# Designs tried in a protein design chat: VHH binders against Abasic site processing protein HMCES (HMCES). Part 17

Target 1, 269 residues: Abasic site processing protein HMCES (HMCES), of Homo sapiens (Human) (q96fz2)
Amino acid sequence: CGRTSCHLPRDVLTRACAYQDRRGQQRLPEWRDPDKYCPSYNKSPQSNSPVLLSRLHFEKDADSSERIIAPMRWGLVPSWFKESDPSKLQFNTTNCRSDTVMEKRSFKVPLGKGRRCVVLADGFYEWQRCQGTNQRQPYFIYFPQIKTEKSGSIGAADSPENWEKVWDNWRLLTMAGIFDCWEPPEGGDVLYSYTIITVDSCKGLSDIHHRMPAILDGEEAVSKWLDFGEVSTQEALKLIHPTENITFHAVSSVVNNSRNNTPECLAPV
Short names: E, the ipSAE of ESMFold2; O, the ipSAE of OpenDDE; V2, 0.75 times the mean of E and O plus 0.25 times the DockQ between their complexes.

## First folded at step 7 (VHH; framework vhh_ozoralizumab_d1)

Design n6 (from g13r with Y100W Y101S E107Y; at its last look DockQ between E and O 0.87; V2 from the best seeds 0.00; counts 0 for: pae E 4.9 > 2)
Fold by ESMFold2, look of step 7:
Parts: C-alpha cells; sequence; structure tokens
Structure n6 (fold): chain B 269 residues (1-269), chain A 121 residues (1-121)
C-alpha cells in the first residue's frame, strides 16, 4: 500500500512510542532530525514519515534494544544507486513483498545489515475496487483502539473535544520496514529511506485488497524486529505475517487527492 | 581494510581441547554477528557456531553442540572458540567470519585465512 496518515504533533507521537528496553526500563525514543517530521493525514511515497530503529545503528556498543525515532523517505533508495535523482526509485521500492525479499538485492542487502525499522502511522488507506463501477472505495485501516470514557472511537465522536481525546490515546500502527542509507554521488547529506514489507491480506481485509502491510502487533514483535544486534534475520522474518487484529471504516474520496491534508481524509462516512 | 586473523590451531589427540582466537580489525567489531566455519580436507564449508553482537545469543549445529563454545570480547575485538572433547572428524581448517545474520547457513561477507586443527591418535 501507498498511502498512510501520520498526523500527530511530534510530542504526542513521541509519547505514543513509549517502550521498555531489554532491562525493563521505561523509555521514550530519542529523535534524530526532528525538524524533518512533516505530519499529515495523507502521506504518499517520497514523503518523510517517522520510523523506529535500533540505537546500535548510530552508536558504538549501544544497547541494541534502545530505540531512535527518525523521519525517513518513503521509497527505499539502495546504497548502490548511482544517479543523482532518488525519485526514480520511489514507486518500485515503496513496498517489498515478503515472499521475494531475499531475492531482491535492493532489500536483501540492507536487511542482512540489520537495517530493520518500524514504520509509524495513525493507520493506512486502501482502495477497494467495487464490481460494476470504475470507482474505488477508500478505507482507513488501523489497530482496534481501546474504548474508555476519556477516549472513544472515530465513528462515535459527537464533538471536537472527543475527537482530540481519541488521538491523545491512539495506538499507532506499527509496520515492518527495511531501510537503507544512500550517499548522493555529488555529495551532501546521507539519505535514509525505507520500504514497507507486505504480505497476503488477512481474511478481514481480503474484500478490500489482496495485500496488506506486515503489521507488528505488540511490543514483543516490535522489539524483536528492531533488535538486529540480538535477533537474527531468520528469526525476525518469522514476525512477518498477516494479522486479523485490525479494523477499518470507509472514508470519503477527499483522500484520493494526495494534496488534501485534512481530518476529513480519515473521517468515517 | 577488514582483517580477520585466526590462531590457536594445531595437532591434538582425540578427547583433547583447543581454544581458537580471531583478531578483528578494520571495522566496528561490536556491531556484527560473528561466526566460526570449518572446511575438512576436500569438503565444503560447514557452519560451526554463531554469536550475536553482545554475545547474548549463541547457536551450534548438533555435530558440535555441547562440546564447542563460542564467545567474544568486544573490548579486545576478539572472537573465541573453545573446543572440547575433540574427535577425528573435527579435523578441518577453521575460519572466523563476519556475516549478515540471515540464518545458520553462514552467509558471510568476510572470512579469514583460517587455522588448521588436526585431531589424530
Amino acid sequence: as target 1 above (269 residues)
Amino acid sequence: EVQLVESGGGLVQPGGSLRLSCAASGFTFSRYWMYWVRQAPGKGLEWVSEISTSGGSTKYPDSVKGRFTISRDNAKNTLYLQMNSLRPEDTAVYYCARGWSYDSSGYFDYRGQGTLVTVSS
């Protein structure tokens, strides 16, 4: 899939990413390049979105269970790419099929270097092709959210104040990704970029689309995917499978135009 | 630039012990999974052991499990293999390898020149 929502302000997003390290200590991820974070209800390939990755990628002898959060470009640009314009690869590397990941040099090489990341979003969009029409019905797809008095569901909100409470306690979607680091041939800053691993859709989503992102459901899965220092590629790939722990609702066609960045993009219809 | 230098091989009687070392240089040793692999005369490479970056996770094939112990000292950039209860079938050139952590099959990007271990009566 090629569209997500990741709209939370940086401080809210960071708090939603609270985690425990290997020793059980509660932590927040440390930001890299926070000024490159561009929140939007309507993210598309080539845009930056926040990902989690192991601190060991940046610091000698770091605890590999500690997490960094950083914006990265959606659309993996391989480290071996020779041309000056990275946009030439954005659509071919937006997603990586799990069944061929070890056959594709663009994904196998960074995966083997432990370049695993967790792609963060409010949820993702998928378009259902309806029989008998040219039109497609967009859906917003996300983790089931805890229903409490201080928060509610998107579809049950009856006031702006309740909408804000929903997002204060939102469980972010956590998708398995692979990243790479590209040094432009003419010089300049290293480009960090990612792809989202995809799998066959679960039964609950099969009527919408045949593929889904590989979702990491729960802290154990997220920790194992990130911890390239202690979890081998072979063991990590066992985490890559469809999940039924997902929910969705129909949204209006406002989201179809990637320039539209408003709450209406994910509002139920 | 990347160098892996094995040492500690030699001739030993069956039932004996030997400790191999591998000195690493030219890369950040503590960021890599490390491996021992071996090659018996006229045969292909066989994976012998695997160790995570911190040393917290190790793995062995059944042929050496319980007899061999891999360890590492990240402060000294050194990988070790303690080999106990040696058998004639352990005779091989032993290589230190840096790898990709794909699986126990031994996908490696660098390997040393090896150290010969001979186990004979």
Scores: ipSAE 0.200, ipTM 0.663, lowest interface PAE 4.9, mean pLDDT 87
Fold by OpenDDE, look of step 7:
Structure n6 (fold): chain B 269 residues (1-269), chain A 121 residues (1-121)
Amino acid sequence: as target 1 above (269 residues)
Amino acid sequence: EVQLVESGGGLVQPGGSLRLSCAASGFTFSRYWMYWVRQAPGKGLEWVSEISTSGGSTKYPDSVKGRFTISRDNAKNTLYLQMNSLRPEDTAVYYCARGWSYDSSGYFDYRGQGTLVTVSS
């Protein structure tokens, strides 16, 4: 996974992340550093994207089932990294393979610290290799959306009003991530950064790409992944597998350029 | 500095009981899974108990299940191990350890100096 969409306004995004805590109380996640949230139809590594994480990461004795939402840098910067510039990292941390997560110190250590997060997106992009050509067809991949009588397919939103309605009720893609905290050697703010765990693709997606993000499907999966206080690493890792509960459509080549940030990026062609 | 200090070990007869304590300092105790591990003479390190951050979840190997009980007081930064029905094979140095669970043995990054438990007639 090298490209996502996360374009919802902050308030809409927050509402879409409504959840029940361990007590069954309905809650909205509290924002940390909301000003760092930058909505975009075309999110690339090194950009900031919103993730969910347990409140226990920030507050002593907090209920670990409570959630915080925070923009973090895509591309995990390990805490041990000693260079002043994260871009000097010599290995790719955009993704973490599920099969080697426990073999790589950069991922194992933060995971062991309970630094599990849920990466939020409208969906992610993947490119299919066209047979016989050097051309790649991009696809937008996302959760199936519940057809509300009022919510047409992304493609059927013929009116701006309908479009807003579709996105107001959009089920966000929830991807399993690991984050770490990095303190710059020269001082400054702690950098929070994340990697997306990847798995082999499900059957439905296998023709497009052989790998997919580990998708946490449903509130229970999301809650268990986040709750590092009460859910062990072993139990959490059982949640990491391919899912068939995904849909996709072909999109234009507009998304190929990471600078393009328009609705056209995820629109069906 | 992270510190874990075990206490409560000693000599006990078979069938007896002991309660171990571990005083934690230098880190936010309530954010960490905690463990008891033991090392018998001539043997490797053995995991004996696991407890979640709030204490809501505990796990034991079959070797001690039903006899040992792990608990914690986050307000006091203290970990406990109640050991009942002690057996000679339970003789070991017991360590408090900070860490996380992956498999039946768990992972930990810090452990104390240990306290000796001797079960003998």
Scores: ipSAE 0.539, ipTM 0.803, lowest interface PAE 0.9, mean pLDDT 91
ESMFold2 (binder alone), look of step 7: mean pLDDT 84; pTM 0.852

## First folded at step 8 (VHH)

Design o1 (from n6 with T53R R98K; framework vhh_ozoralizumab_d1; at its last look DockQ between E and O 0.55; V2 from the best seeds 0.00; counts 0 for: pae E 12.9 > 2)
Fold by OpenDDE, look of step 8:
Structure o1 (fold): chain B 269 residues (1-269), chain A 121 residues (1-121)
Amino acid sequence: as target 1 above (269 residues)
Amino acid sequence: EVQLVESGGGLVQPGGSLRLSCAASGFTFSRYWMYWVRQAPGKGLEWVSEISRSGGSTKYPDSVKGRFTISRDNAKNTLYLQMNSLRPEDTAVYYCAKGWSYDSSGYFDYRGQGTLVTVSS
């Protein structure tokens, strides 16, 4: 996964992340560093995206089932990194393979510290290689959306009003991530950054791409992944597998340019 | 200094029961996942049980599931392992182990000196 969409306004995003804590109380996640949230239809590595994480990461005696929402840098910067510039990392940390997560220090260490997060997105993009051509067809991949009588397919939103309605009720993609905290050697603010765990693609997606993000499907999966206080790393890792509960449509080549940030990026062609 | 002191080991007949205790000191006990591990003669270290910070979550391997019960008293800084229906294959040195960090789960960095459990007729 090298490109995502996360364009919802902050308030809409927050509402979409409503949850129940372990006591059954309805809650909204509190924001940390809300000013770092930059909505975009075209998120690339090194950009900031919102993730969910347990409140326990910030508060010593917090209920670990409570959630915080925070923009983090895409591309995990390990805590042990000693260079002053995160861009000097010599290895790619955009994704973490599920099969080798326990073998790589950059991912194993923060995971062992319970630094699990849920990366939020409208969906993610993948490019299909066309046989016999150097051309790649991009696809937008996302959770199936509940067909409300009025909410036609993303493609049927003929009016701006209908489009807004679609997004007001959009089920966000919830991807399993690992984050780390890096303190710059020269001082300054702690950098929070994340990697997306990837798995082999499901059968439905296999023709498009052989790998997919580990998707946490449902509130239980999300809750268990986040709750590092009560759910062990071993138990959490059981949640990391391909899911068939995904849909996709072809999009235009507009998304190929990471500078393009328009609804056209995810619109069906 | 982190200290873990196991007790309660001994000789027991097959089918018998033992209760192990681990006294923890030198760290905030309630902030850490705790573990029991064992090492049988000539074998490697085997995970036996884990318990979450609050004690609300426990896990066991199939080898001891249904027979062993891990618990903790955070007020007393003590970890317990109730072992029932003991088998000769349960013979091992049992170690109490501390989670890696207060914000971690599934890993441990310190273990005690252990207590010997011998199951023999």
Scores: ipSAE 0.048, ipTM 0.580, lowest interface PAE 3.3, mean pLDDT 90
Fold by ESMFold2, look of step 8:
Structure o1 (fold): chain B 269 residues (1-269), chain A 121 residues (1-121)
Amino acid sequence: as target 1 above (269 residues)
Amino acid sequence: EVQLVESGGGLVQPGGSLRLSCAASGFTFSRYWMYWVRQAPGKGLEWVSEISRSGGSTKYPDSVKGRFTISRDNAKNTLYLQMNSLRPEDTAVYYCAKGWSYDSSGYFDYRGQGTLVTVSS
């Protein structure tokens, strides 16, 4: 996984992240650094994307089931990195394989500190290799979306108002991530950055690509992954597996160039 | 300086009960997973219990599951181990241990003298 869409305006995104805390209270996540959120249909590594993480990372003795939402840099920069420019990192940290996460210092150390996050997106893109050509067919991959009365009619499905309603109730893709905090040697703000954990693809995606992001399907999985105060690393890693609860459609090659930020990137073809 | 002071050990008959206590100081107790470990005479260390920061999640090896109960009181900075249906094999020095990190994924350390539990058949 190297490309995502996360295009919703901040207020719509925040409402899509409504959750219940441990005591059953409905809440919205509290933002950190909201001005760093850059919505786009075409997010690539080194860009900022919103993630969820436990409030306990920021407040001593906070309820670890309460959530913060914050933009973080895609491509984990380890806390031990010694150069002044994160783009000089010699390793690709866009993704972290689940089967080696406890072998890689860049990932096992922050994971042992409970630095688990949920990476948010509309969905992600993958390119299928076409037999007999060097060309690749991009697909947009996302959670199955709930049907509404307007969405359930043929005429209503084609109207601009139904298209708007689809995004108002979009179920965001929730991917398991690990983050770290890097203090620039020259000073300045601490850099929060993340990696997306990957697993073998499910059967439904195997014809597109052999790997997929580790998807946290449902509130229980999201809560357990985030709650490092109550859920050990060992238990959290049991949440990391392929899921078949995923759907996709082919999209145009407009998405291939990461500078293209238009709805056409995810539109069905 | 981290201090863990265990107490409550003693001599009991098989089938008896004991409650161990661990007074913690020198760190923010409520931020850490806590553990009990034990060392039988002539043996290595054995993990016997873990508890999450709030006390909402506990885990035990099969050798003590159902007989031992770990608990904590974050207001008093105290960790407890209720030991029921004690057996001679439970004879050991019991140590309280603090998690190595916020998320103590099986990593822990311990301090103090421990408290001796002797189960005499």
Scores: ipSAE 0.000, ipTM 0.370, lowest interface PAE 12.9, mean pLDDT 86
ESMFold2 (binder alone), look of step 8: mean pLDDT 87; pTM 0.885

Design o2 (from g13r with T53R; framework vhh_ozoralizumab_d1; at its last look DockQ between E and O 0.54; V2 from the best seeds 0.00; counts 0 for: pae E 16.3 > 2)
Fold by OpenDDE, look of step 8:
Structure o2 (fold): chain B 269 residues (1-269), chain A 121 residues (1-121)
Amino acid sequence: as target 1 above (269 residues)
Amino acid sequence: EVQLVESGGGLVQPGGSLRLSCAASGFTFSRYWMYWVRQAPGKGLEWVSEISRSGGSTKYPDSVKGRFTISRDNAKNTLYLQMNSLRPEDTAVYYCARGYYYDSSGEFDYRGQGTLVTVSS
């Protein structure tokens, strides 16, 4: 996964992240660093995206089932990194393969510390290789959405008003991530950064791409992944597998340029 | 500085009981999964017990299940291991460990100096 969409306004995003804590109380996640949230139809590595994480990471004796939402840098910077510039990291940390997560220190150590997060997105993009050509067809991949009688397919929103309605009830894609905290050697603010765990693609996506993000489908999976206080790493890792509960449509080549940030990026062609 | 100090070890007869304690300092105790591990003479490190941050979840290997009980007091920064029905094969140095993930490699973030438990007639 090298490209995502996360364009919802902050308030809409927050409401979409409503949850129940372990006591059954309905809650909204609290924001950390809300000003770092930059909505975009075209998110690339090194950009900030909102993630969910347990409140216990920030507050002593907090209920680990409570959630915080925070923008983090895409591309995990390990805590041991000694260079002053995170871009000087010599290995790719955009994704973490599920089969080698425990073999790589950069991911194993933060995972062991319970630094699990849920990466939020409208969906992610993947490119299909076309046979016989050097051209790649991009696809937008997301959770199936509930068709309300009035809200046609993402493609059928004939009016701006209908489009807004579609997004007000959009089910966010919830991807399993690992985050770490890096303190710059020269001082400054702690950098929070994340990697997306990837798995072999489900059968439905296999023709598009051989790998996909580990998707946490449902509140239970999300809750268990986040609750590092009561759910062990071993139990959490059982949640990491391909899912068939995904849909996709072809999009234009507009998304190929990471600088393009328009609704055309995820519009069906 | 992170410190884990075990106590309560000693000589006990088969069928006897011991309670081990581990005093933790230098970190936020309630944020960590805690473990007991043991090393018998001439053997490798063996996982003995796991407890979640709140103490709501515990796990044991089959070798000690039903006989050992792990618990914690987060207010006192103390980990406990109640050992009942002790057997000669339980003879080992017992260590308190702060853990992130227990794997077969026996790697922990931090481990104490240990306390010796000897089960002998």
Scores: ipSAE 0.481, ipTM 0.776, lowest interface PAE 1.1, mean pLDDT 91
Fold by ESMFold2, look of step 8:
Structure o2 (fold): chain B 269 residues (1-269), chain A 121 residues (1-121)
Amino acid sequence: as target 1 above (269 residues)
Amino acid sequence: EVQLVESGGGLVQPGGSLRLSCAASGFTFSRYWMYWVRQAPGKGLEWVSEISRSGGSTKYPDSVKGRFTISRDNAKNTLYLQMNSLRPEDTAVYYCARGYYYDSSGEFDYRGQGTLVTVSS
């Protein structure tokens, strides 16, 4: 997983993240650094995307079931990184394989600090290798969406009215991530950055690609992944598995160029 | 920098009770899973209890379950072990141990010097 869509305006995104805390109270996550949120139909590594994480990371004695939403850099920069420029990182941290997470210092260390996050997206893109050719077919992959009388089609999101019919009640994809905090050696703000955990593809996606993001399907899974105060690493890792609760459609090659930020990136073809 | 100081050990008759304390300093206590482990004379370390960061989840082996209770006070940076119905086989040096952010039973990166508990008539 190396490309996502996360294009909702901040207020729509925030409402889509409504949740219940440990006491059953309905809440919205509290933003950090909201001005760093850059919505786009076509997010790539090194861009910022919103993630959920426990309030306990920021506030002593906070209720660990309460959630913060913050933009973080895609591509985990380990806390021990010594260079001043994160682009000089010599290895790819866009994704973290679930079967080797405890073998890689870049992921094991932050995981041991409880630095679990939920990466938010409208959905993600994958490119299918076509047999007998070097061409690849992009697909947009997302949670099945509940249809209502007023539901619009994904391809009709080119006006405010049509956009609202599709996106106002969109179920965001929730992927398991690990984050770390890097202090630049020259000073400045702490850099928060994340990786997406990957697993073997479910049967439904195996013809598209052999790997998929670890998807947290439902509030119980999301809550347990985030709550490092009450859920051990070993228990949390049991949440990391493929899911069949996923759907997809083919999209045009417009998405191939990451500078293209239009609804056509995810429109069915 | 990291310090864990156990106290409360001593000589106790079978069936008696003791409460162990562990004062923590040099780290943010509330952010760590904590453990009690023990070492009987001539034996290796044995895990005896585990507590989550907030104290909401606890775990014990069958050998002490129902007799020992782990607790923590994050405002005072203190870990406790209440030991009831003590038996001669509970005789050991008891250590307070700090887990990694990731944890499993008995995995830790620091322990104190320990406090001796002797259960004898």
Scores: ipSAE 0.000, ipTM 0.233, lowest interface PAE 16.3, mean pLDDT 87
ESMFold2 (binder alone), look of step 8: mean pLDDT 85; pTM 0.862

Design o3 (from n6 with S54Y; framework vhh_ozoralizumab_d1; at its last look DockQ between E and O 0.74; V2 from the best seeds 0.00; counts 0 for: pae E 6.9 > 2)
Fold by ESMFold2, look of step 8:
Structure o3 (fold): chain B 269 residues (1-269), chain A 121 residues (1-121)
Amino acid sequence: as target 1 above (269 residues)
Amino acid sequence: EVQLVESGGGLVQPGGSLRLSCAASGFTFSRYWMYWVRQAPGKGLEWVSEISTYGGSTKYPDSVKGRFTISRDNAKNTLYLQMNSLRPEDTAVYYCARGWSYDSSGYFDYRGQGTLVTVSS
């Protein structure tokens, strides 16, 4: 996984992240650095995307089941990195394979510190190698959406009002991530950055690509992944597995150029 | 600077009880899983107990389960170990440790100086 869509306006995104804390109280996640949120249909590594994480990472004595939402850099920069420029990191941290997470210092260390996050997106893109050609077919991959009478389909809306209904009720893709905090040696703000954990593809996606992001399907999985105060690393890792609760459709090659930020990127072909 | 200071050790007869305390400073105590570990003479470290950040989860190895109770007071930045029905094989230096749980043995990055518990007649 190397491309996502996360295009919702901040207020719509925030409402889509409504949750219950451990006491059953309905809440919205509290934003940190909201001005760094850059919505786009076409997010690539090194861009910022919103993630959920436990409030306990930021506040003394906070309830670890309470959630913060914050933009973080895609492509984890390890806390031990010594260069001044994160682009000089000599290995790719866009993704973290689940089968080797405890073998890689870049991921094992922050994971051991409870630095688990949930990466939010409308869905993600993958490119399928086509038989008999060198062309690749991009797909947009996302949670199944509940169809309303006329507006449940992507790209089917004929009016702005119908299009708003599709996205107002969109179930965001929730992917398991690990984050770290890097203090630049020259000084300046701490850099928060994340990686997306990957697993083998489920049967439904195997014809498109052999890997998929580790998807947290449902609020129980999301809550357990986030709650580093009460859910150990060992227990959290049991949440990391493929899911068949996923759907997709082919999209045009417009998405291939990461500079294209338009609804056409995810529109069905 | 992270500091963990154990106290409450001493000499106890078999069947007796002790309560260990660990005063924590230099970090946000309530953010961390906490551990007790021990080292008997000539042995390696043995995990004794773990407790989640607010105490909703506690775990013990079979060697101490039912006899030892870990607790914490986040308002006082203090970790406790109540040790009952002590046996000579519980003789060890007991350490308070800070960290995260990878498994039942725990992951920790700091420990205190330890407090000696001696169980003998």
Scores: ipSAE 0.030, ipTM 0.556, lowest interface PAE 6.9, mean pLDDT 87
Fold by OpenDDE, look of step 8:
Structure o3 (fold): chain B 269 residues (1-269), chain A 121 residues (1-121)
Amino acid sequence: as target 1 above (269 residues)
Amino acid sequence: EVQLVESGGGLVQPGGSLRLSCAASGFTFSRYWMYWVRQAPGKGLEWVSEISTYGGSTKYPDSVKGRFTISRDNAKNTLYLQMNSLRPEDTAVYYCARGWSYDSSGYFDYRGQGTLVTVSS
């Protein structure tokens, strides 16, 4: 996964992340560093995206079932990294393969510290190789959405008002991630960064791309992944597998340019 | 500085009981899974018990299952190991360790100096 969409306004995003804690109380996640949230239809590595993580990471004696939402840098910077510039990292940390997560120190160590997060997105993009051509067809991949009688197809938003309504009820894609905290050697703010765990693609997606993000489908999976206080790494890793509960449509080549940040990026062609 | 200080070890007869304590300081105790490990003379480090952050999950190897009980008091930053029905083969230095889920690698980031438990007639 090298491109995502996360364009919802902050308030809408927050409401979409409503959850129940272990006590059954309905809650909204609290924001950490909300000013770092930059909505975009076209998120690339090194950009900030919102993730969910356990409150226990920030607050002593907090209920580990409580959630915080925080923008983090896409591309995990290991805590042991000694260079002053995170961009000097010589290996790709945009994704973490599920089969080697425990073999790589950069992912194993933070995972062992319970640094599990849920990466939020409208969906992610993948490119299908066209046979016989060097051209690639991009696809937008997301959770199936509940069609409300009034909600036209994502592509047929006849009016701006209808489009907004569609997104107010949009089910966010929830991807399994690992994050780490890096302290710059020269001082400054702690950098929070994440990697997305990837798995082999499901059968439905296999013709488009051979790999996909590990999607946490449902509140239980999300809760278990986040709750590092009561759910062991071993149990959490059982949640990492391909899912067939996805849909996709072809989009225009507009998304190919990471600088393009418009609704056309995810619109069906 | 992270500190783990074990206590409660000693000499006990077979079939006897001991309760070990570990005082933790220098870190947020309530954020971590905690472990007891032991090392017998001439043997490697052996995992003995695991406890989750709030104690909702505990695990034991078959060697001590049903005899040992791990617990914690987060308010006191203290880890406990109740050892019942002690056997000579339980003779070891017992260590409190901070860590994550045990993955058979025996990797722990911090452990105490240990407390000696000797089971002998």
Scores: ipSAE 0.107, ipTM 0.603, lowest interface PAE 2.4, mean pLDDT 90
ESMFold2 (binder alone), look of step 8: mean pLDDT 84; pTM 0.855

